# Designs tried in a protein design chat: VHH binders against Putative cysteine-rich repeat secretory protein 14 (CRRSP14). Part 31

Target 1, 255 residues: Putative cysteine-rich repeat secretory protein 14 (CRRSP14), of Arabidopsis thaliana (Mouse-ear cress) (q9ljw1)
Amino acid sequence: LNMNNPYLYHKCSANQGEYKLGSLYKKSLDSGIQQLSKDNEVFRGGFVYMDHTDPNGTLRVYITFQCRGDIYGSHCRSCFATARAELFKRCPRDKAAIIWYDQCFLEFSSISTGGKINYDDNICIDTARARPNAKTHTGDDSVLEFLRLFENLTNIAVTKRNNFVKDVEKPALYAAGEKRFGNKKIYVMVQCTHDLTPRACVECVNHNVRQFQDCYEDKPVGLKKGARVLGRSCNFRFERYPFVNAKTSPNYLKF
Short names: E, the ipSAE of ESMFold2; O, the ipSAE of OpenDDE; V2, 0.75 times the mean of E and O plus 0.25 times the DockQ between their complexes.

## First folded at step 25 (VHH; framework vhh_7aqx_2)

Design ff1 (from cc3 with S35G; at its last read DockQ between E and O 0.92; V2 from the best seeds 0.82)
Fold by OpenDDE, last read:
Structure ff1 (fold): chain B 255 residues (1-255), chain A 124 residues (1-124)
Amino acid sequence: as target 1 above (255 residues)
Amino acid sequence: QVQLQESGGGLVQAGGSLRLSCTTSGFTFSYYAMGWFRQAPGEEREFVGAISWSGENTDYADSVKGRFTISRDNAKNTFYLQMNSLKTEDTAVYYCAADRSYYFFYEPSRYDYWGQGTQVTVSS
């Protein structure tokens, strides 16, 4: 398993404006980020949505951080540090920005994003089409099998708790696994942010699969070799190689 | 031409049962998630229940959970809403809806196709 944490994508949101040097916003943002960096529970749990208020109680900064479901502890902290450094370098003075790495994402905003699904900033990262193989599903059959797999995966994500986190009874909003398609394996993952309800998670992932069909389907051939759709509130990924640590993944499934 | 046709509605006493059917045509039924919604006078259309395209997953509104059951028959291009232990609060026009997704949605605006609705009236 590759333990590298590659950069994937970032977006600086210009629509929320820029902060000035030495501004209260920047101070509040820095304060919030600093607080998160010191919170070990965040990295153990792998998720936080923080509403941070300035000392005067008039200015708010909203910070979201999430690690991939199989990433926690020191690895999660490391991803945060990397994301933090790069986000501020890439989006200087922006009041809102988000950055995705393979193992985590970090977002800050001047408006509340908690529990809200933003479909406008979702992106597709796809791989070349899969080579036709007589021993695997092709065309519509491969896509249908993919959808069945993702249906099951989505169900698991919204019904099963994270067995690596103690005393949390709510669903993990994360699932990963593998399934043999003919003579080859497909590896899959779905994840939502923990500020979503299970139903919201279903809608989010379902939307991404529905709207980004071209991301995973190659019409003449069937299922692409690999792809991922990244969103603030949910994402999914499939590959022909393992990309999740099965040993640290909650409820990892071998279909 | 896409068509969804509800049937089975009517007048029933509280505590009674009804079975609604939604017969579809004009699209590949087996590729669609299906949902039941209802709308009472002066109220917004609300989620009742839904079933995934494969039929493996279902969900229900809290208000009907344990009383209503949804199922589908792909051979007949029909899905159903079994309504037991009906209450006066269940009085509404019931609509069936279809969406080309692997899972279902809970919001009405997310569904591609709709039926005309069938009236269900539960008396005291």
Scores: ipSAE 0.897, ipTM 0.958, lowest interface PAE 0.5, mean pLDDT 93
Fold by ESMFold2, fold request of step 26:
Structure ff1 (fold): chain B 255 residues (1-255), chain A 124 residues (1-124)
Amino acid sequence: as target 1 above (255 residues)
Amino acid sequence: QVQLQESGGGLVQAGGSLRLSCTTSGFTFSYYAMGWFRQAPGEEREFVGAISWSGENTDYADSVKGRFTISRDNAKNTFYLQMNSLKTEDTAVYYCAADRSYYFFYEPSRYDYWGQGTQVTVSS
């Protein structure tokens, strides 16, 4: 099946209401997304937060798009095109919605979301199939070892600039790496949206790792085979197989 | 029963140094991130600095960077704040705090366990 850029999840926000077909809201949303689609710098940088108003209207629409930190250029643009089409199909009338793909997410909202941590729209999904052991694990699947790797990657994400880009002071807010556990490997990625400060990124990631402990751990068994937590503000993933392009991942870490 | 106990506060002249200690009991210290916070009269409790569960990562408020150093000794269940080049604006009650997380938080509301506080007074 399709392993390049699968659909993961979406949410249509009931709390912001619906728009009418042909409405000024729809026209403003469409014009904002069209403006985004034509901006090559969005797809070279992999991130945009847009506060868009119809030229003479009083309606504001907020649009956010981000590619995974190893995805740039035409691959990032392709993910945007796919996400755009499917988001409107799945949420045809909602004033706010978000869709996640393996390689990007796209969000729109009638309420400002930029620079703020979203604690509410986070979800554990696409958990790798695991078979619980009859007894407690003590070795290669240790939650403690996962959290140590995650600490290292969190620090890299919030302190290190993108090593592929000159003259940018801001940290990448992305890190990925691998570590050997016994005779097996674990692969981990962490990313925050680029509208956050490094400290807000720490707050988001640390919160989600605490909040979603049952996403990556099965007591008394130990660490699951893989898991991911999706969010508007930050996300993380681990697997027992590579899932990012190490050659295009800034600051990729091998232990 | 979780206990955090600060010590080492007192009166010191500007430019001087103090070392605060936070001794802990009733939890597995090495699983907890630790933070120092301070509160001056009439103000909100503010972040001073924090250290990750492993001790590998620290961060400090901008106002204290380069003057204050946080450390931990997991063998002694003790968390420290070395304060150098003290200023009168550093006068406050200093609190240690603990949270079961691998990194740390900047917001005081995120920490579950707190000490009683120790007064630091810096005179000119």
Scores: ipSAE 0.708, ipTM 0.886, lowest interface PAE 1.1, mean pLDDT 87
ESMFold2, look of step 25: ipSAE 0.643; ipTM 0.867
ESMFold2 (binder alone), look of step 25: mean pLDDT 87; pTM 0.890
OpenDDE, look of step 25: ipSAE 0.870; ipTM 0.949
ESMFold2, fold request of step 26: ipSAE 0.563, 0.630; ipTM 0.835, 0.853
ESMFold2 (binder alone), fold request of step 26: mean pLDDT 87, 87, 87; pTM 0.885, 0.885, 0.885
OpenDDE, fold request of step 26: ipSAE 0.876, 0.873, 0.882; ipTM 0.951, 0.949, 0.955
ESMFold2, last read: ipSAE 0.679, 0.650, 0.676; ipTM 0.872, 0.862, 0.874
ESMFold2 (binder alone), last read: mean pLDDT 87, 87, 87; pTM 0.886, 0.886, 0.884
OpenDDE, last read: ipSAE 0.888, 0.865; ipTM 0.952, 0.948

Design ff2 (from j5 with S108P; at its last fold request DockQ between E and O 0.95; V2 from the best seeds 0.80)
Fold by ESMFold2, look of step 25:
Formats: sequence, structure tokens, C-alpha cells
Structure ff2 (fold): chain B 255 residues (1-255), chain A 124 residues (1-124)
Amino acid sequence: as target 1 above (255 residues)
Amino acid sequence: QVQLQESGGGLVQAGGSLRLSCTTSGFTFSYYAFSWFRQAPGEEREFVGAISWSGENTDYADSVKGRFTISRDNAKNTFYLQMNSLKTEDTAVYYCAADRSYYFFYEPSRYDYWGQGTQVTVSS
């Protein structure tokens, strides 16, 4: 398995203010991150939302970590270690910050984020296709095929439990798959953070697919070569090549 | 001009059945997801059920699940709500709504296109 885990993006939130090094907030934040780092169940399950206060501190911090739905164990732990190191370097004093890597994200906040959809911190990362001939309409077909696969994956994510885990009935809130169109394939992944209800996951994903049309569509040429929308609450990605491990993706769909 | 029009409402006895239709015009029907909402006097509009743009996915409010069925007919630009085993609590004005998306939303504020409503009254 390729352990390449590129940095994608980060945000340091000015809206929640700053903390001083050595403050009670910093002590609570460090304590929470340290507690997370020692919890092997987080890296086996790939998700945690933590409401934390150091025993001697008085300020609450909220920490969220999630690995991509096909990433578990040592790969998930490795992504956490990288994200932890870089988040504090890039956002050294902010009370809220988030960093995304190819295989995970790490977020902290002074305000409770659990179970809520964040519509404001989404970002597009895309590769525009050159438009050498605007007369082609294969783009219309490819956008429609992308959206049809996306519909199937959305339903799987919000209705099917993780088929690798016993005794958990909650839907996986993750799906990935591929669909053949002619002699080419489109590969798609969708994921919501596991603190959302299935209906909130639908709300987030359906909103983002509409809101970020320019991220994946390159009119009149059609579907871009690849793109992803990153968010605290949900994310999606497509490529013209495989980018998840189908063998470790719950409920992987192959058309 | 985009138009949605409900029909099929009326008075029905508890335990009975009723079928609502929503006929649409002014947009490409197959690009839209559709939802039914209802509103009793003094209450907010309440999600009843929805159907995705392809018709392959549906969801229903818990209060109607197993009794109501949504379907769509792309040839007629119409979607339907089949209501069985009606209860007096189902009495409301029923609205159809449309959203240009591959899936659907549960919140009324997400829908820009609405019908005028049709009254359903379930008598005991």
C-alpha cells in the first residue's frame, strides 16, 4: 500500500481568538491531543470526537480526528502523527484550527462542533482540464455518470453499516466505488464525519455537490480530470484512476 | 414558468387511502428530486417523504413509514404520494416541493419550488 500522505490544506480560525502559550486553554488542548494519541481504539475505528478539559484546567477544548474510510491501524496512526506535528506549527496560537491530509484530518475548536454540519470551511482542490475542443459533449455524459455513481454511494454511506465491523448498526458514513463508462472508469469516494446522523450526512453531501459545481465541472468540456471538496463535516473526491484501497473500503461498489 | 400543482386531496375516513399527485412544468423533470411536506394549522411544515432524481432512493418520516409510498413518473412529469391506513393525525395541507439535485433534503428551506397545497382531511 502506498504510504504517500500529502498535506492538502489547513485553516487557522481567527473567529475564535488566540491563546497564549502556557495558558489553561493550551494545557487542555495538549492534554486532549496526548490522550487521543494513546488511544488505540481511535486508530482501529478511524474516528474520535472529544470534549476535553484537563483536570487542573477550566477551559474546554473539542478535538476531532478522522481517517479516510479505507485507512486503519498503523496508516491511520501515521497520519495522526503527521497532522499533529504540522497543525501546531501552522496554527501556533489559534483556539480553532483544522488540517487535512490525503488520509485524515485533525481539528480542534473552543466551540462544540459535534453533530453539527459546518457549511463554511469547505475547500475545493481540483485540476482543470484544458479545453482543446468545446464541441465535445462527452463531458455531459461524464458529469451525469459521476452524479449517478455519487447517488449510489451516498445511499450506501447513509444506509449500510461498515461490513468489516461486527456489532455496530450505525451506517458507515463512507462509501467508495467505480463505474465503467465506455473504456474508461470514474472512481468516487464520499465520507461524512462519524458524529453526524445519516440524514445530516445526506444534507452535507447533497449541499456540497451543488455548492461546488465549479470544482468538478469544467463547462463545456464536462467533468474535470479529478477534484475533491474538503470539509469538517463531509468530503468527496473523484479521479480517473483508483485512489482508495478497494479491499479495505467498507461496502465498495463496482459497476 | 416553473409550476408544481398538487391534486387528489379531500375527505377520507380513518383507515382509508388517498393518492396525491404533483404535476410539474417549466423545468426538466428528470434533473430534480422531489419531496412531500405537510402542515397542520399552527405548526411548521413537516417532512413526509422524498424521492431522488433517479427514483432509486426514497426516505420517509417515521410517522408515515410503512403507510405512505412515494413514486415518480418521468413520462408524465408527475410524482405521487400513496397514503394508506390514514389516521386523523394525517390531516394537513400537503405540499409538493422540488430541488435540482441528485438526492433530496429534509429541510423545507432547501426547496425553491413549491406547489400551492392540497387539503387532506381524515375523519374519525
Scores: ipSAE 0.639, ipTM 0.858, lowest interface PAE 1.4, mean pLDDT 87
Fold by OpenDDE, fold request of step 26:
Structure ff2 (fold): chain B 255 residues (1-255), chain A 124 residues (1-124)
Amino acid sequence: as target 1 above (255 residues)
Amino acid sequence: QVQLQESGGGLVQAGGSLRLSCTTSGFTFSYYAFSWFRQAPGEEREFVGAISWSGENTDYADSVKGRFTISRDNAKNTFYLQMNSLKTEDTAVYYCAADRSYYFFYEPSRYDYWGQGTQVTVSS
């Protein structure tokens, strides 16, 4: 398994405005970021909000960081450091921004995003686009088989706890696995942010599958070779090669 | 023309049972997830239960868990809501809904198609 952590995408949200140098907002943001830089062996992500009240009102910034389900500890911290540096570089004065890497995402916002499904910041990254000659799994049946697999993983994500995390009984909101499709294997992953309920997670993933059908299906050929849909609230990925660490993935399934 | 039609509603005594059917036409049944919603007078439409496209996954509102069961028959283009141990609180208009998704939605606004609804009245 390649441990590379490539940059995927970022978005600077102009609609929330910009902060000024030396502003209370920036100070709060920096403070929150520092707080998330926690040295923990089982570090997998975090959520914080920082606020300050002045005569003009309360300034609040929400910061969310989460690693992919199989990524934790030093690797997760490394992803955080990278994401932090790049996000501030790419969105230097924006009050809201989000960045995705292969192994994590980092977001900050002046409005609360927790517990809500973000339907606006979803993108498809098509592996086939990167490789125009990539072979697809032929036939409509391949898509149906994929959806069945994906359904199973979705169910697992929202029902099974993370067995690598102690004293947390809620569902992991993450699942990954592999299944043989003909003479080859398909590898699949689904993940939601931890602020979502299991039902919200289903809603989010189901929405993305519904909205981005072209991301995984190439009519009339069938299932694409690989792709991912990135969102603030949830994401999924499938490939013809392993892309998660099966040993560190909670409830990794071999179908 | 897409059509969803509920049937099986009516008046029943508390503790009794009803089986609602939703007969569909105009789309490929096997590719759709289905749900039941209900709306009591003066209340918002609420999720009752749903079944995935494959039929392998279901979920229910807490208020009906253990009493209601959803199933589907692809050969008949029909899915069902079996309601047992009915309570007066179950009185409502019941709606069936369909969406072309692999899983189901809990929010009504997410569904593509709706039935006209069928009245279920549970008397004490």
Scores: ipSAE 0.893, ipTM 0.958, lowest interface PAE 0.5, mean pLDDT 93
ESMFold2 (binder alone), look of step 25: mean pLDDT 81; pTM 0.831
OpenDDE, look of step 25: ipSAE 0.871; ipTM 0.948
ESMFold2, fold request of step 26: ipSAE 0.609, 0.596, 0.536; ipTM 0.849, 0.844, 0.821
ESMFold2 (binder alone), fold request of step 26: mean pLDDT 83, 82, 82; pTM 0.840, 0.839, 0.833
OpenDDE, fold request of step 26: ipSAE 0.868, 0.872; ipTM 0.946, 0.948

